# Ledger of designs, part 34: VHH binders against EKC/KEOPS complex subunit cgi121 (cgi121)

Target 1, 174 residues: EKC/KEOPS complex subunit cgi121 (cgi121), of Schizosaccharomyces pombe (q9p7j3)
Amino acid sequence: MILPLFPETQVHVFVYENVSNCAAIHEQLISQNPIYDYAFLDAATILYKKQVYSAIIRALEDRRDEQMKTKTIHSEVILSLSPKTEISSAFRQFSMTKKSKNIVVVKIDSKLTEEEEFERLDKLVEGNRVEFSDEELQKLIDFKVLKKNYKLDPSTLENPLASILSSIALRGYS
Short names: E, the ipSAE of ESMFold2; O, the ipSAE of OpenDDE; V2, 0.75 times the mean of E and O plus 0.25 times the DockQ between their complexes.

## First folded at step 2 (VHH)

Design g19 (from j1 with D103G R104L L105Y G106D Y107S F108Y S109L S111E P112A E114K; framework vhh_5j56_2; at its last look DockQ between E and O 0.69; V2 from the best seeds 0.00; counts 0 for: pae E 11.9 > 2)
Fold by ESMFold2-Fast, scan of step 2:
Structure g19 (fold): chain B 174 residues (1-174), chain A 128 residues (1-128)
Amino acid sequence: as target 1 above (174 residues)
Amino acid sequence: QVQLVESGGGLVQPGGSLRLSCVASGFTFSGSDYYAIGWFRQAPGKEREGLSSISSSGYGSTSYSDSVKGRFTISRDNAKNTVYLQMNSLKPEDTAVYYCAAGLYDSYLTEASKYDYWGQGTQVTVSS
């Protein structure tokens, strides 16, 4: 995908369900193996495509403005999903864990085509690839996790999109 | 909610050794947490300096600042959820308050601001 505010930045987002090797991926990621340089998110925390894109845009704005709080753009994406938490808390809330079963994977600044990234990731992730769509994400979301992460009341849970996007955009201001 | 409790500071003579301990609660050091534990120090009138870090990685990712490399060793005991800093060949210029801090696994030692949680500090004095 090409973002209107960042037309030179290539972005790819992938969704995998029934992943059996999250523990192995986690170990490779935190050892900083460059092959695993992606943002690995727990799909239980992601309800909409726009949620992911808003976090990506915020991370790219922080990089452009030299205001990144993390070492990598991919870590900044994970942080940017969080409305008010510390860096470590953001990772506990949104990142893949060793026990995760469904994941969303973000790649920024890929020099590969989308199809080449799919082929690469399919070798790293032992799970079933599904479409990055609101329909597929809604099958994987945990509404209790979503409510907790964004501090949503029951009325907001009926239509949480605007609240989630506002929380991402206003991180640190509310 | 992460909490860190430090111990092991004190008075030691030049050339001596001390082992600092940092006990973590509110997360497991081994497992799915993305935390790294870093050791920092601050002497009066000086900025906070990063010394060493260790991640929750099964591969044991560690780093050291040039000022302590070869003299200090970081290690962990996952069963006790504790991180240690073994300090050898101590010098008067090592006198400082020593802090353990928890941050993201990829946090650099030069970026204290990337660490979210801090212990209370333990005083280390190297003097005769």
Scores: ipSAE 0.124, ipTM 0.499, lowest interface PAE 5.4, mean pLDDT 84
Fold by ESMFold2, look of step 4:
Structure g19 (fold): chain B 174 residues (1-174), chain A 128 residues (1-128)
Amino acid sequence: as target 1 above (174 residues)
Amino acid sequence: QVQLVESGGGLVQPGGSLRLSCVASGFTFSGSDYYAIGWFRQAPGKEREGLSSISSSGYGSTSYSDSVKGRFTISRDNAKNTVYLQMNSLKPEDTAVYYCAAGLYDSYLTEASKYDYWGQGTQVTVSS
């Protein structure tokens, strides 16, 4: 996929459920294996497609403006999901862990079609691919985690999207 | 493969100082935001105790246990791929084998078992 604001940047997003090898993927991230150069997100923290797209756009804007805080565009996506500026906190809140069961995987600057990128990723992830859609994401979310991560109160839980997107867009300004 | 090597241990009098070094290979601080490197110690007959950690991120977030806050300082030199522990105002109860360890961003000082890679340790002895 190509985002209108970044026409030369190809992005792919994949969702996997019932992943059995998150601990093995985690070890590859420690080793800085370039084959694993993706953003691996815990799906329990993602409710909407727009949540992911907003974080991608924010990361790409910060790269364009030379304001990135992290070492890679993929780690910047993880930071960009957070309403706070502390990098370690953002990774703990949104990144895949050894105990994650469902994941959202983002590839930015892909040189491959979606199908070609999927073929590579499918060799790395032992799980079931599902559609990247609000319908599928809603099956995987943990609302207790979502509420904690974005500090949602009862008045916003009926329609949390605007509050979440505002938190992503305004990080560092208020 | 990831390797960690400690150095700088030895015998020191109470009130003295030591600086420990942890040289890493098989990964680099400049290429990832995913690591934490921590210092731990273990005295004979006691459990391994977490002392301090530093993130591989560009800002190098640090943490300290209550037992060493204000006396120990963790730092890093990215060009040498090395993490340091400056230990000041040393006491006899600081006598232990000191280890450096590496884990991911979700590794806490209170949970040594979550650190995936360990050095072999360096002895620090504080006595008069």
Scores: ipSAE 0.000, ipTM 0.305, lowest interface PAE 11.9, mean pLDDT 84
Fold by OpenDDE, second read of step 3:
Structure g19 (fold): chain B 174 residues (1-174), chain A 128 residues (1-128)
Amino acid sequence: as target 1 above (174 residues)
Amino acid sequence: QVQLVESGGGLVQPGGSLRLSCVASGFTFSGSDYYAIGWFRQAPGKEREGLSSISSSGYGSTSYSDSVKGRFTISRDNAKNTVYLQMNSLKPEDTAVYYCAAGLYDSYLTEASKYDYWGQGTQVTVSS
């Protein structure tokens, strides 16, 4: 996928459910295995496609403006999901854990087609790929976690997308 | 193949200071924001206690347990891939085996189970 604002940057997003090897993936991340160069998100924290896209765009903008706070573009995506500026907090909020069952995987600067990237990633993730859609994400979301991450209340829950996007966009401006 | 090796332990008098070192291999602090290094200790007959942690993030977030806050300082040297624990104003109750541990971002100060890799430990004895 090509984002209109970043035509030179190819982005792929994949959703996996019932992932059995999150702990193994976690181990590879801590070992800094370069073939695991993705942003691994806990699907329980993601409600909308636009949430992910917004974070990706924010990360790309940060990179463009040489304002990244993290060491990698994928880490910046994770940070960009959070309304908080603290990197560790953002990772705790949104990144895949050893206990995760469903994940969203983001690849920035891919040199491969979506199908090729999927084939590559499918060797790393032991789970079922599902469509990257709001419908599928809604099946995987933990609303308790979502509410906590974005401090949603009954008034903002009427339009949680707006609140989430505002939180992402305004991070660091409060 | 992540490994942690502690050093710097020894015998010290009350009120003295020690600096522990934890050299990491198999990963680099500068390579990712994912990592956290923590210091734990275990005295004979007691449970392992989390003391301090530092993230590999650009901000280098740190945390301390109440038992060591104000006396211990955790720091890192990316060039040496080493994390330090500066221990000042040591007390006899600080006597323990001190362990370095590594985990990802979700490793918390007091949750040993969140850390995936552990060093062999170094003995610290505070006695007059």
Scores: ipSAE 0.148, ipTM 0.580, lowest interface PAE 2.7, mean pLDDT 91
ESMFold2 (binder alone), look of step 4: mean pLDDT 80; pTM 0.828
OpenDDE, look of step 4: ipSAE 0.032; ipTM 0.415

Design g2 (from c1 with D99S R101Y Y102G F103E G104S S105W S107T P108R E109D T110D S111Y; framework vhh_5c3l_4)
Fold by ESMFold2-Fast, scan of step 2:
Structure g2 (fold): chain B 174 residues (1-174), chain A 122 residues (1-122)
Amino acid sequence: as target 1 above (174 residues)
Amino acid sequence: QVQLQESGGGLVQPGGSLRLSCAASGFTFSSYAMSWVRQAPGKGLEVVSDINSGGGSTTYADSVKGRFTISRDNAKNTLYLQMNSLKPEDTAVYYCAKSLYGESWLTRDDYRGPGTQVTVSS
């Protein structure tokens, strides 16, 4: 994918369901294995493609403006999903854990094609790849987790998109 | 409980050297990336250097690149920072920090130690 405001930046997003090796992946992420330089998100926290894209755009804006709060663009994507500016809280809320079952994986600035990244990730992730689409994401979301992460009241759960996008866009503003 | 204890700070003249140590306990040290973070008087926190769990991958802030070397001894649960060619601008409290997903939790005291003071002055 090519973003209009960042046409030079190559972005790939992958979705895996029924992942059996999240504990092993988590060990690699904690150890900073460079092979795992991706944003690994818990799919239980992602409802829309626009949610992921908004976080990517915010992270790229922060990098462009020299205002990143984290060490890597992928960590900045994870932070950008959170309505708070606290790194540890964002990772607890949105990053993959040892207990995750379904994950969303983001790669920015890849030197590989989408198909080459698929081949590489399929060797790292023991799960079933599915399409990055609102339909597939809606099968994996946990609405209780979504409500807690974005502090949604029950009335907004029927149409939470605007609240979620506003939270991402305004992260760190107030 | 995560415990991090820094040592090795002190007063040194410009051009001098110091070696900082951080003793870690309460977690599986060999499984986590670690960082050195500093705070100069009246300034915010700056990540100085980080190292992956195995020690084979390191990064440095531009301000210290070529002068500082981060290393670790997983058998001793100890993180090190060798500081050479010290400048007055390096005067700061230096903290040892546990990384999450390759990042330091700069806003959480329980993920960094109490710090060790480094003063570079004549």
Scores: ipSAE 0.053, ipTM 0.509, lowest interface PAE 5.9, mean pLDDT 84

Design g20 (from j1 with D103K R104Y L105F G106D Y107T F108L S109Y T110S S111E S113G E114Q; framework vhh_5j56_2)
Fold by ESMFold2-Fast, scan of step 2:
Structure g20 (fold): chain B 174 residues (1-174), chain A 128 residues (1-128)
Amino acid sequence: as target 1 above (174 residues)
Amino acid sequence: QVQLVESGGGLVQPGGSLRLSCVASGFTFSGSDYYAIGWFRQAPGKEREGLSSISSSGYGSTSYSDSVKGRFTISRDNAKNTVYLQMNSLKPEDTAVYYCAAKYFDTLYSEPGQYDYWGQGTQVTVSS
């Protein structure tokens, strides 16, 4: 995809369900294998396409403004999903774990097309790719996790989109 | 809370060896906790440098900086909740305060700014 404010930046987002090798992927991430340089998110934390796009835009803004708190753009996406600026807390809240079942994978600055990245990721991820759509994400979300991560009360949880986007866009502003 | 305590520093001659220990509390290596434990060093007037890291769970995946690869070995003892750094073929330029640190894992290179919990450090001096 192409973002209007960042037209030169290639962005690809993939969704996988029923992933059986999250523990193996996790070990590759710990070893800092450059083949795995993606943002691996737990799909239990993602409700809308716009939630992911907002985090990507925030990360790209922070990179443009030389205000990234993490070393890579992909980790900055993970941090940018959080309403807090605490790196460990954000990763605990949103990143894939060894026990994850469904994941959202973000690639920024790809030298490959979307189809080529899909071919590459399909070799790394042992699961079923599904469409990156609100419909598919809503099958994978855990509303208890969403409520906890964004501090949603019952009234906000009925229509959480605006609250989530505000949390992402206004992170760090008091 | 997570706390880290280093030990094993001291004075050693060039070519010698030392083993540093880092005892962790507030999480365990037998669990499914998603932590990386890293070793860092800082010499006077220099920036803190990452040396090596190991995962707290799974296979115990390791990484090493080029400056120490082949000379230093990181390992863990799950029963003692301890991470070790075995330092061989020590050189005068290895003289520094050595720190262990812990972070929740992410997809990044290990760097000092990502680590949330730090030990107090242990001095290593390599001289005749």
Scores: ipSAE 0.011, ipTM 0.293, lowest interface PAE 9.2, mean pLDDT 82

Design g21 (framework vhh_5j56_2)
Fold by ESMFold2-Fast, scan of step 2:
Structure g21 (fold): chain B 174 residues (1-174), chain A 127 residues (1-127)
Amino acid sequence: as target 1 above (174 residues)
Amino acid sequence: QVQLVESGGGLVQPGGSLRLSCVASGFTFSGSDYYAIGWFRQAPGKEREGLSSISSSGYGSTSYSDSVKGRFTISRDNAKNTVYLQMNSLKPEDTAVYYCAAGYIDSWTDSPRYDYWGQGTQVTVSS
């Protein structure tokens, strides 16, 4: 994808369903193994492609402006999905856990092509790769989790996109 | 070398107040670091108990154990690289050595990992 204001930043996003080794991946993330330098998100929290790209853009803006609150661009993506600037809450709300079954994986500044990255990830993730599309994400979302994370009321749940994107864009300004 | 130094302990009567201070050296407590500073206590013959923590990230999120919630308040002064624990309505069961600890917040568990500890300061609540 070509990002507004960041046309030379290489971004890859992958979706895996029915992942059986989330506990093993989580252990590697805790140990800060550099092989696992990706943003691992729980797919239960992601409804739209635009939601993920908005968080990526916000993280890249914060990096450009020397305002990152976390140590890596991938952790900053996780933070940027949250409507708040509190790091602990953002990771609890959006990051993969040992009990996750479906995940969204983001890579920024890859030195590899998209095809090379999926070959690498397919060795790390024991699950079925699916298309990064709104259609596939809609199959994996948990609307109770989405409502809780973005404070959506019943009327907003009928068309949540604008509210979600606004929450991401206004992180720290509300 | 990272060092934490506690002060402010002493003898106080039940219902009294004390303010503990924890001064950090060898690192800065600022929003750019993924750090937490916490207060712990240990009484003779008991396990070490976590009481309160404050994060270096975002707006300085705080947490409290149920035993001290509403009575103790954690705060920080980034310019002085100091964290405080204001202790009100003290009870005899609050008698313990109080420790300051610092460490990084683990991104995947969303939990602090305390790797630096002070030497402790004695708090005695007695008539």
Scores: ipSAE 0.000, ipTM 0.145, lowest interface PAE 14.4, mean pLDDT 81

Design g22 (from j1 with D103T R104Y Y107D F108E S109F T110L P112S S113R E114T; framework vhh_5j56_2)
Fold by ESMFold2-Fast, scan of step 2:
Structure g22 (fold): chain B 174 residues (1-174), chain A 128 residues (1-128)
Amino acid sequence: as target 1 above (174 residues)
Amino acid sequence: QVQLVESGGGLVQPGGSLRLSCVASGFTFSGSDYYAIGWFRQAPGKEREGLSSISSSGYGSTSYSDSVKGRFTISRDNAKNTVYLQMNSLKPEDTAVYYCAATYLGDEFLSSRTYDYWGQGTQVTVSS
């Protein structure tokens, strides 16, 4: 996908359910294997497409402005999902773990088409690919995790989108 | 709740040696989480300088700044959750407050701003 504010930047987002090899993927991420240069998110933390895109836009703004706090654009996406600026907290809240079952994978600056990235990533992830849509994400979310990560009030849980997007956009300035 | 506690600083003569220790709590080096521990120093009126780092990855990759390469050695004891900085051939220019710092999925030579957790610091003075 092409973002209006960053038309030169290729962005692809993939969703996998029932992933059986999260422990193996996690090991590759810790070793910083360049083949695994993606943002691997736990789908339990993602409710909306707009949530992911807001984090991507924030990360791209930080890169443009030479204000990235992390080593890679993909790590910056993970940080940007958090309402806080603490790297370790963001990764614990949003990154895939060995025990994750459903994941959201983000690729920025791909030299490949979306179809080619799907073919490559399908070889790395042992799970069922599903559409990146609000409908599919809502099947995978853990509302207890979401509430804790964004400190949502019970009254906000019925429609949390605005609070989540505000938290991402105002990270470090609130 | 990550905490870092430093020890081992003191007064030493030029050419001497010191070993600094950093005890970490709130994470483990043998766990599945990826953490980096770095050693930094700051002399009066100067910015913090990165000296050395070690990762919690299985192979424990290490890095050193050019100013200390060959003189300082970083190591870890996973059972004690402790990182050490062995400092040999100390010079008066090594006089500074030494800090250990930790970050998740860190890079050893990124700005000190990329480290989330900092110890209180330990003074090292190299003087005759």
Scores: ipSAE 0.000, ipTM 0.281, lowest interface PAE 12.3, mean pLDDT 82

Design g23 (framework vhh_5j56_2)
Fold by OpenDDE, second read of step 3:
Structure g23 (fold): chain B 174 residues (1-174), chain A 127 residues (1-127)
Amino acid sequence: as target 1 above (174 residues)
Amino acid sequence: QVQLVESGGGLVQPGGSLRLSCVASGFTFSGSDYYAIGWFRQAPGKEREGLSSISSSGYGSTSYSDSVKGRFTISRDNAKNTVYLQMNSLKPEDTAVYYCAAGYWDSLTEPGRYNYWGQGTQVTVSS
């Protein structure tokens, strides 16, 4: 996928459900295995495609403007999902954990087609790939976690997307 | 191949200070945003308690438990791949084996979240 604002950057997003090896993936991440150069998100924290895209765009903008707060573009994606500026909070809020079952995987600067990237990633993730769609994400979301992460209340729950996007966009501007 | 080695423990009088060190090997702490190193302690007959953590991020985010906040300070030396715990105003109740642990970003205070552990260093606070 090519984002209009970043035509030179290819992005792929994958969704996996019933992942059995999140703990193993987690171990690889902590060991800094370069093969696992992705943003691994807990699907329980993601409700919309636009949420993910918004974070990706924010991260890319940060990189473009040489204002990344993290060391990698994928870490910046994770940070960008959060309404908070604290990176530790962002990772706790949105990053895959050893106990995660469903995940969203983001690849920035891919040199591969979507299918090629999938084949590569499929060797790392033991789970079922599902469509990256709002419909599928809605099946995986934990609304309690979502509400907590974005401080959603009954009034904002009517249109949580707007609230989420605002939170992402306005991070650091409060 | 990740290894954590604690040092700096010992006997100290109440009100005294100690500085613990945790040297990490098998990975570069500053090489990624994924790492967090935390200090835990376990007193005899008690559960292991999370005390403090520091991230490998550029911000060097830190956290502290209420029990040590204001007295303990966690810091890092990237060049030495070492994390420190400066412990001031020590109390007898701080007596425990202190452990260094490494984990992913979501690993702050929950022991089960940390992947790697040091052997521990004994800290005894007694007059």
Scores: ipSAE 0.025, ipTM 0.332, lowest interface PAE 4.9, mean pLDDT 89
Fold by ESMFold2-Fast, scan of step 2:
Structure g23 (fold): chain B 174 residues (1-174), chain A 127 residues (1-127)
Amino acid sequence: as target 1 above (174 residues)
Amino acid sequence: QVQLVESGGGLVQPGGSLRLSCVASGFTFSGSDYYAIGWFRQAPGKEREGLSSISSSGYGSTSYSDSVKGRFTISRDNAKNTVYLQMNSLKPEDTAVYYCAAGYWDSLTEPGRYNYWGQGTQVTVSS
């Protein structure tokens, strides 16, 4: 996909459910295996496509402005999902863990087509690929996790989109 | 294969200081945002407790348990692939085997989030 504000940047987002090898993937991320250069997110934390896109746009803005706080654009996406400007807290809140079951995977600046990235990721991830859509994400979300990560009150929990997007856009300023 | 090796343990009198070192091989501290290096300890008959952690990326990069805050300082030398724990004002209750570990960096209450563990180094605080 091409973002209007970043037309030269290629972005792919993949969703996997019932992933059985999260512990193995996490080990590869800790050991810095370059094959795993993606943002691996816990799907329990993602409710909307717009949530992911907002984090990607914020990360690309930080890269454009030479203000990245992390070592890679993919890590910057994970940081950008958090309402705090704390790298460790953002990774704790949003990144995949050994105990994750469903994941969202983001690739930025791919030299491969979307189909080629699917083929590559299907070799790394032992799970079922599903469509990146609000409908599929809503099957995988954990509302208790979402509420905690974005500090949502009961009045916003039924329609949290604006609050989530505001938190991402105002990260570190709210 | 990732390996962590601790050193610097020993016998010290109450009020003394020790510096522990954790050297990593097969793993580079400077390359990743995903990992943390943590120091844990285990006294006889007790569970492993987290003491301090330092992240690979470093914005607000260190964390400490209440039991050691103000007395212990974690630091790293990326060129030497080494993490240090400077321990000051040591007390008899600090006597334990000290471990370094690599994994999620702000999970000091969850030792199971650390994928790689050293063998441990004994610290004894006694007269």
Scores: ipSAE 0.137, ipTM 0.478, lowest interface PAE 4.0, mean pLDDT 83

Design g24 (from j1 with D103G R104Y L105R G106D F108L S109F T110S S111E E114H; framework vhh_5j56_2)
Fold by ESMFold2-Fast, scan of step 2:
Parts: C-alpha cells; structure tokens; sequence
Structure g24 (fold): chain B 174 residues (1-174), chain A 128 residues (1-128)
C-alpha cells in the first residue's frame, strides 16, 4: 500500500483468524527475534482499515518529527492506536497476547515484496489468512473491548469510526 | 498492588561477582503469563539503561543488552516469587543503581516506559 503523506514507505497489513500458536509467537517477540519484527495486534481491538492506517500515519509522523516514544516503528504503531500516551497500557489494550485467537499484522519499511512477506508470515503464523477489509475485521472485533479501549458511550457506538479516528489523531492532546 | 523489593547490592572489586534479587508481590510467576520482569541501571547523570528481562511464561524467555551479554544472567525462582540477576566479571563502568521493574504483556525489555512497576533500587559500586 501507498500512503499519500508517505509515498516512499512500504506498508503491508495481514489478517489471520483462528491462530493456534499465539503463545509461541509471543515468546519470539519477548526474545526480540528479528524475524518477528512486525506489529502484532489483537484483531478483537480493530474494527476498520482506517483505524490501522491512522495509527500507521501517526507513527510515521512521529518518526519524521523525531517524537517517537518507543524504540521501533512497529511499537509506535501499537502505541498510536491508543487514545493515551501510556506505552504499557497501549500494549495491554492492542497487542496480541498468548490468548489471542485472531491477529492483525503490520509491516513497515519491508525489504521484501508483499508476496514474500505473505510467504514468510504464513510460516510463522498457524492460522487462516483472510482479506484485510472492513468486512473481515467486523467478524473478528470484540465490541466490549473496543468500547473500553476508546471510552465509547452508547451514542458513539452508532458511529464509532469518527470517535476512533479522532482519538488516534488527538492522542496526547486532550 | 504489584510491589518489587530489591536486594544484593554492595561494593565489589573489579572482576568480582554479585547476585541481585527482586522479590515480587501482587502477582505470581507461575500463575501470571502477562508479566516481564526487567533489570535496569542508572549511573549519576545518565539515562536509565535496560540490561535484561525474563518473561513469566513457562520457559521464561530471556533478553540481554549487548553491554552485559555473556557476563550477566537473569533467572527466576517461581516458588519464591523472585527474579535474580547474576553479575559476573564486574567492571568499574557497571557502577550504578540497579532497578527491577515489572511490565504487563510488554516485549520491549530495554524501554523503561514499558514497565508499570519499579523497585526502589540497590546500589552497586565496582571499585578497588
């Protein structure tokens, strides 16, 4: 994918359902295995493609402006999904856990083609890859988790996209 | 709720060894697979530096910074709810206050902001 504000930046997003090896992936992330240098998100927290893209754009803006709070662009994506600037809270809210069943995987600055990343990730993730689309994400979302993460009231649940995007864009400014 | 208590610091000669202990309360290592326990140090006038971490998962995956890899070993004793840092071949530049920290489901061991709970610190001085 090509982002209008960052046309030179390669971005790939993958969605996997029914993943059976999240505990093993988590151990690789803890050991900082470079092969796993991706943002691994719990799909229960992601409702829209625009939600993911907004977090990516915010992370790239923070990198450009030398304002990153984390050590990697992928960690910055996870932080950028959160309406607050508390890093540990963002990881608790959005990062995959050993108990995750469905995941969204983001790769920024890939040296590989999308097809090569697909083949690599399919060897690391024991699950079924599905299309990165609003339709597929809607099947995997947990609305209770979404409501809690973004502090949504009953009225905003009717149009959560606007509230979510505002929370990401205004992170740390309200 | 989570509390960390450090011990084992002191004065040691170059080339010597020390073992630091971090006793955790408010969670258990065998029952909690969400926590990473990390060791950090801070010398006067310098930023807090990540040294090592261990996960609360069954096999306890470990990480080390390049400055201590091969000299320091992190381990845990689940029965005592304690994490250890075994420090060997100590150098004068290892002189610092050493902290243990606990983070919830965070995999970036060297980033202080990823840790929610901190011990009070224990002084290690390496001098002749």
Amino acid sequence: as target 1 above (174 residues)
Amino acid sequence: QVQLVESGGGLVQPGGSLRLSCVASGFTFSGSDYYAIGWFRQAPGKEREGLSSISSSGYGSTSYSDSVKGRFTISRDNAKNTVYLQMNSLKPEDTAVYYCAAGYRDYLFSEPSHYDYWGQGTQVTVSS
Scores: ipSAE 0.012, ipTM 0.377, lowest interface PAE 8.1, mean pLDDT 83

Design g3 (from c1, 13 letters changed; framework vhh_5c3l_4)
Fold by ESMFold2-Fast, scan of step 2:
Structure g3 (fold): chain B 174 residues (1-174), chain A 122 residues (1-122)
Amino acid sequence: as target 1 above (174 residues)
Amino acid sequence: QVQLQESGGGLVQPGGSLRLSCAASGFTFSSYAMSWVRQAPGKGLEVVSDINSGGGSTTYADSVKGRFTISRDNAKNTLYLQMNSLKPEDTAVYYCAKSIYGTEYPRTDDYRGPGTQVTVSS
């Protein structure tokens, strides 16, 4: 995928359902295995493709401006999904846990093609890959989690896209 | 429950060295990746170094690579940061933190210590 503001940045997003080895993946992330250098998100928190892309763009803007608050671009994507700049809360809200069943995986600055990244990632993730589409994401979302993470009220919850995107774009700004 | 206590900071001249320590309690230290995080005056938090649970894998921010060395002693529940060739831009409060993801940002809620001040000035 090509982002208009970052045309030289390679971005790949993968969605896996029915993942059976989230505990093993989580252990590898804790042990700092560089093979697992991706943003691993809980699919229960992601409703739209635009939600993920907005977080990626925000993370890349922070990297460009030398304003990253986390160590890696992938961690910055996780932080950027949160309406607040508190890193620990963002990871609790959006990152994969050992109890996750469905995950969204983001790779930035890949030297590999999308298919080559899939081949590599398929060896790490024991689950079924599905299309990165709004239709597939809507099958995996937990609306209770989404409402809590973005503090959505009943009037917004029926069509939350604009509210979510504004929260990501305006994080920390009055 | 989780408690982290940093020590070893102080005033040092450019080019000098300091060794920071972090005493950990309230959790199984040997099972968690640990990080050193710093905050310079008027700036946000920066993760400077991470170490995995066993101590065999380490990473460093580009700003400190080649100058700082992270290590741990799991028998003593202690994390260390050896800081060499210190520069004025290394002036910050340094925090020990329990890492959520190892190479990712460490958990800073109840799992970050009170910090130790490092000032690099002539």
Scores: ipSAE 0.013, ipTM 0.172, lowest interface PAE 7.7, mean pLDDT 82

